# Designs tried in a protein design chat: VH-VL binders against Uncharacterized protein AF_2093. Part 41

Target 1, 226 residues: Uncharacterized protein AF_2093, of Archaeoglobus fulgidus (o28187)
Amino acid sequence: MDVEIVEELSKMLAGRKAVTEEEIRRKAIRCALKIMGARLVGIDAELIEDVTCSLIDCPITLKSLHFSEKVKIGDVLFYHPHVIKPEKEDFEQAYFEYKQSKKFLDAFDIMREVTDRFFEGYEAEGRYMRKYTKDGRNYYAFFSTIDDTFEDVDIHLRMVDEVDGDYVVIVPTENELNPFLKFFKQYSEDAKRAGLKIWVVNPDEKTIDPFIGYPKDFRLLKGFKN
Short names: E, the ipSAE of ESMFold2; O, the ipSAE of OpenDDE; V2, 0.75 times the mean of E and O plus 0.25 times the DockQ between their complexes.

## First folded at step 22 (VH-VL; framework fv_cilgavimab)

Design m5 (from g1 with heavy chain D101S; at its last fold request DockQ between E and O 0.55; V2 from the best seeds 0.70)
Fold by ESMFold2, look of step 22:
Structure m5 (fold): chain C 226 residues (1-226), chain A 123 residues (1-123), chain B 112 residues (1-112)
Amino acid sequence: as target 1 above (226 residues)
Amino acid sequence: EVQLVESGGGLVKPGGSLRLSCAASGFTFRYYWMSWVRQAPGKGLEWVGRIKSKEDGGTTDYAAPVKGRFTISRDDSKNTLYLQMNSLKTEDTAVYYCTRSYDFSKGWPLDYWGQGTLVTVSS
Amino acid sequence: DIVMTQSPDSLAVSLGERATINCKSSQSVLYSSDERNYLAWYQQKPGQPPKLLMYWASELEKGVPDRFSGSGSGAEFTLTISSLQAEDVAIYYCQQYYSTYTFGGGTKVEIK
């Protein structure tokens, strides 16, 4: 299982000459969803930590990328393969990914907290995919960003059919509306047709709003700000 | 390919105002800090000021000689950097270059420069 | 404000010979956290904008010939052109990017 996730993550990072641990962790969560699907509910933080360690410290497969070399630029730690000397532009790409990754990782616990409050009265289980159960109704919430959701849309469409219940992607607000407009223009009809839900958490205000899709249980509607 | 094209230079009297523009293309403008650097005729390079990316707060920094008189702004929807120059002095006569640096919090080199636009301040 | 001082103001060097340009900062531009010098060198040919040559004191920008090299740390830096070519006739500027930006006064390099 760990091997499959590591190999998928290595494919996702193929060609990269510099990365950060934060990027590896964010992308490991996405790869875990791809490989495990609904089984991700049963997985704790240890899996992601093990996958991340495999790419930095101790490869578990010959197909795994190994970013063994640590280098600090400014206040940011980067990693690169032993035989590669990254150029300025490689660190620019890694820093771009670092900012996106840190924003997501810093917001993760708050997004879960807000979502738990939204589902007050439901039984909750899981970390990276959180299952909420009440009266035979199940909601599976996966935490991501809108940009990552755009790239992973086919995975999320598959998840709608895989889970026994409703599937929701929870994403934080963005500084700009552009990523949401882009997703809406390109995928909103596919998402609506399939029953894929995407809800947005404002981590500062601790509010949640629908972007695409509403819950079947009308009593949950009162939990939205809008 | 990266392009930075300055415009708006010209002749202005002391105490006057002028607005420079820099049209950017070939890169994702919003991911860059943008700077103005000037060069008086026959003289060296002098940094004028910088505006950070919007995601870094969009804040500005200015060199002491222009602080309070010059204002840098950006319009990410138009990929354009602006320099509003007020209370112009003869010492402000220079070619004004638009230049970029990647949005890295500690600092990054100025890796691409426009061709410049001439501002002449004389009575 | 970090003051950057270059020497000499001008330099005449025979083709194929070594050119050496010095740059001094009023305070260290070495960042202790990453142990990097936030110093860049630029080349400006007549009628052209500046072009980035080097950053972090000694890293060559892509496409810059390896006859250019940089050395120094903290507050004193040197740009060396190991074998001067005709196309190297230009004004060279050092620049700190440790805290905002300041440029040295420039060094004009000419063929002797």
Scores: ipSAE 0.729, ipTM 0.892, lowest interface PAE 0.9, mean pLDDT 92
Fold by OpenDDE, fold request of step 24:
Structure m5 (fold): chain C 226 residues (1-226), chain A 123 residues (1-123), chain B 112 residues (1-112)
Amino acid sequence: as target 1 above (226 residues)
Amino acid sequence: EVQLVESGGGLVKPGGSLRLSCAASGFTFRYYWMSWVRQAPGKGLEWVGRIKSKEDGGTTDYAAPVKGRFTISRDDSKNTLYLQMNSLKTEDTAVYYCTRSYDFSKGWPLDYWGQGTLVTVSS
Amino acid sequence: DIVMTQSPDSLAVSLGERATINCKSSQSVLYSSDERNYLAWYQQKPGQPPKLLMYWASELEKGVPDRFSGSGSGAEFTLTISSLQAEDVAIYYCQQYYSTYTFGGGTKVEIK
């Protein structure tokens, strides 16, 4: 299973000449969802760390990318393949991905905490995908970004059908509304039709609001700020 | 191709105001930090100020000589950088260049420059 | 603010000869985190905007001829043109981008 995730991640990062651990971690989570689906509930941080390591210092398969070289620019550590020298543009791209990844990873625990509070009274399990259960009702919450959700919309639509319960993607607020508008314009109807839910956590205010879809348990509605 | 085109320069009296614009193209403007650099006639280069990307907070920094008088802003939807100059002084006379820089957490050199626009402050 | 000082103010060099420009910063521009010198060199030809030549004290910008080189660390830096060409006539500026930006006074390079 680890190998499958690593291979998927390698495909996702194909053509990249520079990356960061943060980017790898963020994308590893996405790949884990793709490969494992609802089984992701049972997965802890160790798997993601192992996958991350596998692309840098701990290769586990020849089919994976290997970013074995280190380059530090400013406060950020970049990794690149041994046989490739990244150019400025490669580092720019990597840095952009780093910032997005860092923001998400830094907000991750807060998002989980806010979501846990939202599901007060529910039993919760899982890390990257968290299952909430109460009175035979299940919610599967996956933590992502709106941009990643956009890219992975097919996976999330699949998950709606796969899980025994409701499926919700939890994303953090963005500095701009454009990413949300983009998603809404392109996928809002599909998401609604499929029953996909997307809720937005404000890490600073520690609040949660609905973007697409509402919980079937109407008692949960009070948990939204708006 | 990266292009920066300044406009808005001209003649202004001391104490007057002027607004410069810089139209950017050929790159994703919103991700870059932008700066203004000026050069008095026959003199060296002087950094005026900088504005970070919105992602990085959109904050501004100014050189001491212009602090409190000049304001840098940006409109990412228009790929445009602005320099609002108030309370202009004769010593503000210079060619004003729009410049680009990436972030990389600590800083980056000014890798692209416009052709500049001349601001003349004279009574 | 970090003050940048260049020397000499002007330099006349024969074609094909070496040109050397010095730059000093009032404070070290070596960043401990990445051990890089946040120093850049610019070239400005008459009637043109400045052009970035070098960053990290010694890394050449794309398209810059290899006759240009940079050296130094901390607070003392040098720009060298190994073999001066006619097209190299310009004013050269050092710049720190360690803390915002400050430029040296410039060095005018002319053909002797």
Scores: ipSAE 0.808, ipTM 0.899, lowest interface PAE 0.5, mean pLDDT 95
ESMFold2 (binder alone), look of step 22: mean pLDDT 92; pTM 0.945
OpenDDE, look of step 22: ipSAE 0.806; ipTM 0.898
ESMFold2, look of step 23: ipSAE 0.719; ipTM 0.882
ESMFold2 (binder alone), look of step 23: mean pLDDT 92; pTM 0.945
OpenDDE, look of step 23: ipSAE 0.807; ipTM 0.902
ESMFold2, fold request of step 24: ipSAE 0.701, 0.660, 0.692; ipTM 0.869, 0.853, 0.867
ESMFold2 (binder alone), fold request of step 24: mean pLDDT 91, 92, 91; pTM 0.938, 0.937, 0.937
OpenDDE, fold request of step 24: ipSAE 0.807, 0.794; ipTM 0.899, 0.893

Design m6 (from f2 with heavy chain F104W R106K; at its last look DockQ between E and O 0.74; V2 from the best seeds 0.69)
Fold by OpenDDE, look of step 22:
Structure m6 (fold): chain C 226 residues (1-226), chain A 123 residues (1-123), chain B 112 residues (1-112)
Amino acid sequence: as target 1 above (226 residues)
Amino acid sequence: EVQLVESGGGLVKPGGSLRLSCAASGFTFRYYWMSWVRQAPGKGLEWVGRIKSKEDGGTTDYAAPVKGRFTISRDDSKNTLYLQMNSLKTEDTAVYYCTRDYDWSKGWPLDYWGQGTLVTVSS
Amino acid sequence: DIVMTQSPDSLAVSLGERATINCKSSQSVLYSSDEKNYLAWYQQKPGQPPKLLMYWASELEKGVPDRFSGSGSGAEFTLTISSLQAEDVAIYYCQQYYSTYTFGGGTKVEIK
């Protein structure tokens, strides 16, 4: 299972000459969802850390990318393959990914806390995918970004059918509306038809609002700010 | 291909105002910091100011000689950078360049420049 | 503000010969966290905007010929053209980007 995730992650990072641990972690979570589906509920941080390490210091398969070299720029640590020297543009791209990844990872715990509060009275389990259970109803919440959700829309649509219950993607607010508009314009109808739910957490205000879809449990509606 | 095109330069009297524009293309403008650099005729390069991306707060920094008189702004929807110059002085006469900046921890070199636009302040 | 000082103001060198330009900063532009010097070199040809040649004191920008090299650390830096070519006639500027931006006064390189 770990090898499958590592291989998928290597495909996702194909062509990259520089990366950060933060980027690897963010994308590892996405790959874990793709490979494990609902089984991701039972996965803790150790798997993600192992997968992350596998691309840097702890290679587990020859089929994976190996970013064995370290370069610090500013206050950020970058990794690159031994056989290549990244160009300035490669580091720029890596830094962009770093910022996005760090923002997500920094907001991760808050998103979970806000979501837990939203599901008050439900039993909760899981980290990267959290399952909420009450009175025979199940909600599966996956934490992501709107941009990653856009890229992984096929996976999320699959998950709606795969899980025994409702499937919700929880994303943080963005400084710009464009990422949400982009998703809405392209996938809102498909998402609604499939029953995909996307809710937005504001980490600063610790609020949650619906973007696409509403909970079937009407008692949860009061948990939304709007 | 990254491209920066300045416009709005011209002749202005001392005490007058002028607004420069820089049209950006070939990159995701909204994610980059942008700077203005000027060069007086036959003189060296002088950094004028910078504006951060909206994601990084959208704040501005200015060189001492232009503080209080010049304002940098941006319209990400139009991929355009602006330099509003008020209370212009003869010493502000220069070619003004739009340059791409970036948000590294301690800074980044100015890797792309426009062709510049000439501002002449004269009586 | 960090003040940048270049020397000489003008340099005439024969074709194929070495050209050396010096740059000094009023304070160190070496960042302790990454041990990099936040110093860049630019080339400006007549009627053209400046072009980035080098960053982090010694890293060549893409497309720049390897006859260009940078050295130094802290507050003293040097740009070297190992074999001057006709197309290298220009004004060269050093720049610190450790704290905002400041440029040296420039060095005009001509053919002797």
Scores: ipSAE 0.777, ipTM 0.888, lowest interface PAE 0.6, mean pLDDT 94
Fold by ESMFold2, look of step 22:
Structure m6 (fold): chain C 226 residues (1-226), chain A 123 residues (1-123), chain B 112 residues (1-112)
Amino acid sequence: as target 1 above (226 residues)
Amino acid sequence: EVQLVESGGGLVKPGGSLRLSCAASGFTFRYYWMSWVRQAPGKGLEWVGRIKSKEDGGTTDYAAPVKGRFTISRDDSKNTLYLQMNSLKTEDTAVYYCTRDYDWSKGWPLDYWGQGTLVTVSS
Amino acid sequence: DIVMTQSPDSLAVSLGERATINCKSSQSVLYSSDEKNYLAWYQQKPGQPPKLLMYWASELEKGVPDRFSGSGSGAEFTLTISSLQAEDVAIYYCQQYYSTYTFGGGTKVEIK
């Protein structure tokens, strides 16, 4: 299973000459969703760590990218393939991916905390896909960013029909509205029509609000800030 | 291809004001810090100030000779950097360059420069 | 502020000969976390904006000929042009970017 995720991650990173461990981990979680779908509920942190390390330390498949060389620039550790000397532009791309990845990874536990509180009284299981169950009703929450959700929209639309229950993507706030406006303009009608829900956590205030879609259980509405 | 084009320079009397603009293209402007650097005729380069990206707080820093008189701002929707210069003095006479700046924590210098715009402060 | 001092102020060198420019900072510009010197070199030809030549004291910017090289660490740095060509006539500036930005006074390089 890890081979399939590593191969998909290598396709996602194809052509990249510099990356960070943080970017690899964020994208490994996205690839795990693509490959495993609802089975991601059963996945612990160790699989993602193993996938991430395999692209840096020891490839587990011939199709795997291997970012064996490391370079520290400022306070950020970059990785690159052995025979490739990255250009300044390659590090610029990796740095911008790093900032998105770090924001997501730093906010991840807070987003889970806020979402667990929103679903107080539900039985919860899973890490990267968290399943909340009460009275035979299921909510499947996947944690991402709005920019990644834009890129993965087809996967999320598939997930609405795959899960036994409701599917929601939880994303953190952004410093700018533009990513949310871009998603809304391009995909809001498709998401609404399919029943895809996207909710936004403010990690600093520890609040959650709907961006697209409300829960069918009206008792959950009181858990939103607005 | 990264391009930076300054405009708004000209003749101004001491005590006057000018606003310089820098139109940016060829990169995602909102992700970058931006700086102004000036060069008096026949003299060396002098950093004027910078503005951070909104993601990094959007704050400004200024060199001592211009602090309190100059204000840097940006409009990310127009990919434009601005320098508002007030209470101009003759020693502010210089070519003003717009430069692409980078978060110092990434270890990169000012890498792209515009052509400059001349500001002359004279009676 | 970190003061940058260049020497010489001007330098006349015959075509094909070696040109050497020195730069000294009032404080170390070596960042301990990444072990890199936050020092850049710029070339400015008459009527043109400055052009980045190198960063981290010795890393060449893309498109810069390999006759340019940089050395030094901490507070003392050198720019070398191994075989001066006519297009290298310019003013050269060092710049620290360790703590805000300051430039050296410049070194004018001319054909002798």
Scores: ipSAE 0.560, ipTM 0.804, lowest interface PAE 1.5, mean pLDDT 90
ESMFold2 (binder alone), look of step 22: mean pLDDT 93; pTM 0.950

## First folded at step 23 (VH-VL; framework fv_cilgavimab)

Design n1 (from m5 with heavy chain S101A; at its last read DockQ between E and O 0.71; V2 from the best seeds 0.76)
Fold by ESMFold2, look of step 23:
Structure n1 (fold): chain C 226 residues (1-226), chain A 123 residues (1-123), chain B 112 residues (1-112)
Amino acid sequence: as target 1 above (226 residues)
Amino acid sequence: EVQLVESGGGLVKPGGSLRLSCAASGFTFRYYWMSWVRQAPGKGLEWVGRIKSKEDGGTTDYAAPVKGRFTISRDDSKNTLYLQMNSLKTEDTAVYYCTRAYDFSKGWPLDYWGQGTLVTVSS
Amino acid sequence: DIVMTQSPDSLAVSLGERATINCKSSQSVLYSSDERNYLAWYQQKPGQPPKLLMYWASELEKGVPDRFSGSGSGAEFTLTISSLQAEDVAIYYCQQYYSTYTFGGGTKVEIK
């Protein structure tokens, strides 16, 4: 499993000359969803840590990218492959990804806490995908960003049919509305028809609101801010 | 192709005002700090001021000779940098360049420059 | 403000000879966290805007010929052109980007 996730992550990062550990971790979570689907509920933090470290410290497959060389710029630690010298533009790309990754990772625990409160009374299990269960009803919540959800929409549409219950993607607010408008314009009808739900957490206010889709359990509607 | 095109230069009397614009294209403008740098005829380069990205607070910094007289602003929806120059003096006569630096927290070099626009302040 | 001082103001060098330009900052521009010098060099050819030549004191910008090199750390820096070519006639500026920006006064390089 570790090998398959590492190989998929290496494909996702193909051609990159500089990355950060934060970007690797964020993208490892996305690859774990792709490979494991609903079984991601049973995965603790160790798997993602091991996958992340394998791309930096000790590759576990011949097909793995290995970002063995570290370089610090300002207060940010970057990694690059051996014998490749990244250019200024490679670090600019890596820093862009770093900021997106840090925003997600910093908000992750808060998003989980807000979602747990929303599902008060449900039994909760899992870290990167949380399963909420009550009276035989299941909700599977995957934590992501709206930009990553746009890139992964095919995976999320498939997950709606593959989980035993409802599937929802939880994303944080953005400083700019454009990523949400882009998703809405391109995919809102597909998501609605498939039953894909996307809910938005404001990590500062600790509120949750629907962007697309509502829960089947009408009692949960009171948990939304609006 | 990255482009920075300055406009709004011209002749103005001492004590007057002038507004420069810099139209940006070929890159994601909001990811960059933007600066104005000037060069008096036959003289060296002098940094005028900088505006950071909106994400980094959108704050401005100015060189001492222009502080209080010049104001830098940006409009990310129009990919445009502005320099409002008030209380102009003859020593403000220069070619004014628009230039950019990637928005990296510690700082980044000024990696692309426009062709400049001439401001002449004379009676 | 960090004051940048260049020397010489003007330099005449025969084709194929080495040109050396010095730059001194009033304060260190070495950031201890990453051990990098936040110093850049710019080339301004006659009638053109400045062009980034080097950053972090010694890293060449893409497309800059290998005859250009940078050295130094902290507060004292050197730009070297190992074998001067006709197209290298320009004014060269050092610039700190450690804390806001300041430029040196420039060094005009001419063919002798």
Scores: ipSAE 0.751, ipTM 0.896, lowest interface PAE 0.7, mean pLDDT 92
Fold by OpenDDE, last read:
Structure n1 (fold): chain C 226 residues (1-226), chain A 123 residues (1-123), chain B 112 residues (1-112)
Amino acid sequence: as target 1 above (226 residues)
Amino acid sequence: EVQLVESGGGLVKPGGSLRLSCAASGFTFRYYWMSWVRQAPGKGLEWVGRIKSKEDGGTTDYAAPVKGRFTISRDDSKNTLYLQMNSLKTEDTAVYYCTRAYDFSKGWPLDYWGQGTLVTVSS
Amino acid sequence: DIVMTQSPDSLAVSLGERATINCKSSQSVLYSSDERNYLAWYQQKPGQPPKLLMYWASELEKGVPDRFSGSGSGAEFTLTISSLQAEDVAIYYCQQYYSTYTFGGGTKVEIK
């Protein structure tokens, strides 16, 4: 299981010459979803940390990428393969990914808390995928970004069919609406048809709003700000 | 190819106003911090001000001599940087350069420069 | 504000000879987090905008000849041209980018 996630992550990062732990963690979560599906509910932070370590300091397979070298620029620590010297453009890309990843990771706990509050009265379990259960009804919530959700749309559509309940992706607000508009234009019809739900958490205000789809339990609607 | 093209320079009287523009191309403008640097005739380089990317808050910094009089803004949809200059003084006479820099959390040098536009403040 | 001071103001050097320019900052531009000096060097030829030559005190910008080198740390820095070429005639500026930006006064390099 761990090896499969590491291999998938290596494919996702193929061609990259510089990365950060934050980026690796963010993308490891995505790969874990792809490989494990609903089983991700039972996974804690240790797996993600192990996968992250496997690409840097503790390789577990020869088929994985190995970013063994460290370079610090400003306040950010970058990693690169021993045989490659990254160029400025490589670090620029890595830094961009770092900022996106850090934003997501920093908002992660807040998103979980807001979602837990939204599902008041439900029993909850899981970290990266959280399962909410009440009266035989299940909701599976996966935490991501709208951009990552866009890239992983096929995985999320699969998850809708895989889970024994409703499947919802929770994403944080963005400074710009463009990422949401992009998703809406390309995948809103498919998402609606499939029953995929996407809800947006504002980490600053600690609110949640629907983007695509509503909960079947109408009593939950009051939990939305709008 | 990275290109920065300044425009809007000209002759203005003391106390007047002028707005400079910088058209950027050849790179993803929205990810970069942008600066204005000026050079008086026969003199050295003087940093005027900077605007960060929207991702980094879009905040501005100004050199003391222009603070309160000059305003830097950007339109990422048009890949354009602006410098609004009010209450112009004779000592503001200079070639004004548009420049870019990445941030890397701490700072980065100005790696590309435009050809500059001349601003002359005279009675 | 960090003040940058260059010396000399002007330098005349024979072709093929070494040119040395000094730069001093009013405070250290060494960042403790990454142990890098946030000091850059620029070249400005007549009628042209400045061009970035070097960053982090000693890292050459892409395309810059290896006859250019930088040294120093903290608050004292040096730009060296090991063998001056005709195309190196220009004004050179040091710049700190530790806290916003400030430039040195410039050094004019000419051929004897």
Scores: ipSAE 0.818, ipTM 0.904, lowest interface PAE 0.5, mean pLDDT 95
ESMFold2 (binder alone), look of step 23: mean pLDDT 92; pTM 0.940
OpenDDE, look of step 23: ipSAE 0.789; ipTM 0.891
ESMFold2, fold request of step 24: ipSAE 0.740, 0.741, 0.719; ipTM 0.896, 0.899, 0.892
ESMFold2 (binder alone), fold request of step 24: mean pLDDT 91, 92, 91; pTM 0.930, 0.940, 0.933
OpenDDE, fold request of step 24: ipSAE 0.795, 0.800, 0.799; ipTM 0.892, 0.894, 0.894
ESMFold2, last read: ipSAE 0.728, 0.740, 0.718; ipTM 0.893, 0.896, 0.885
ESMFold2 (binder alone), last read: mean pLDDT 91, 92, 91; pTM 0.936, 0.940, 0.928
OpenDDE, last read: ipSAE 0.816, 0.811; ipTM 0.907, 0.901

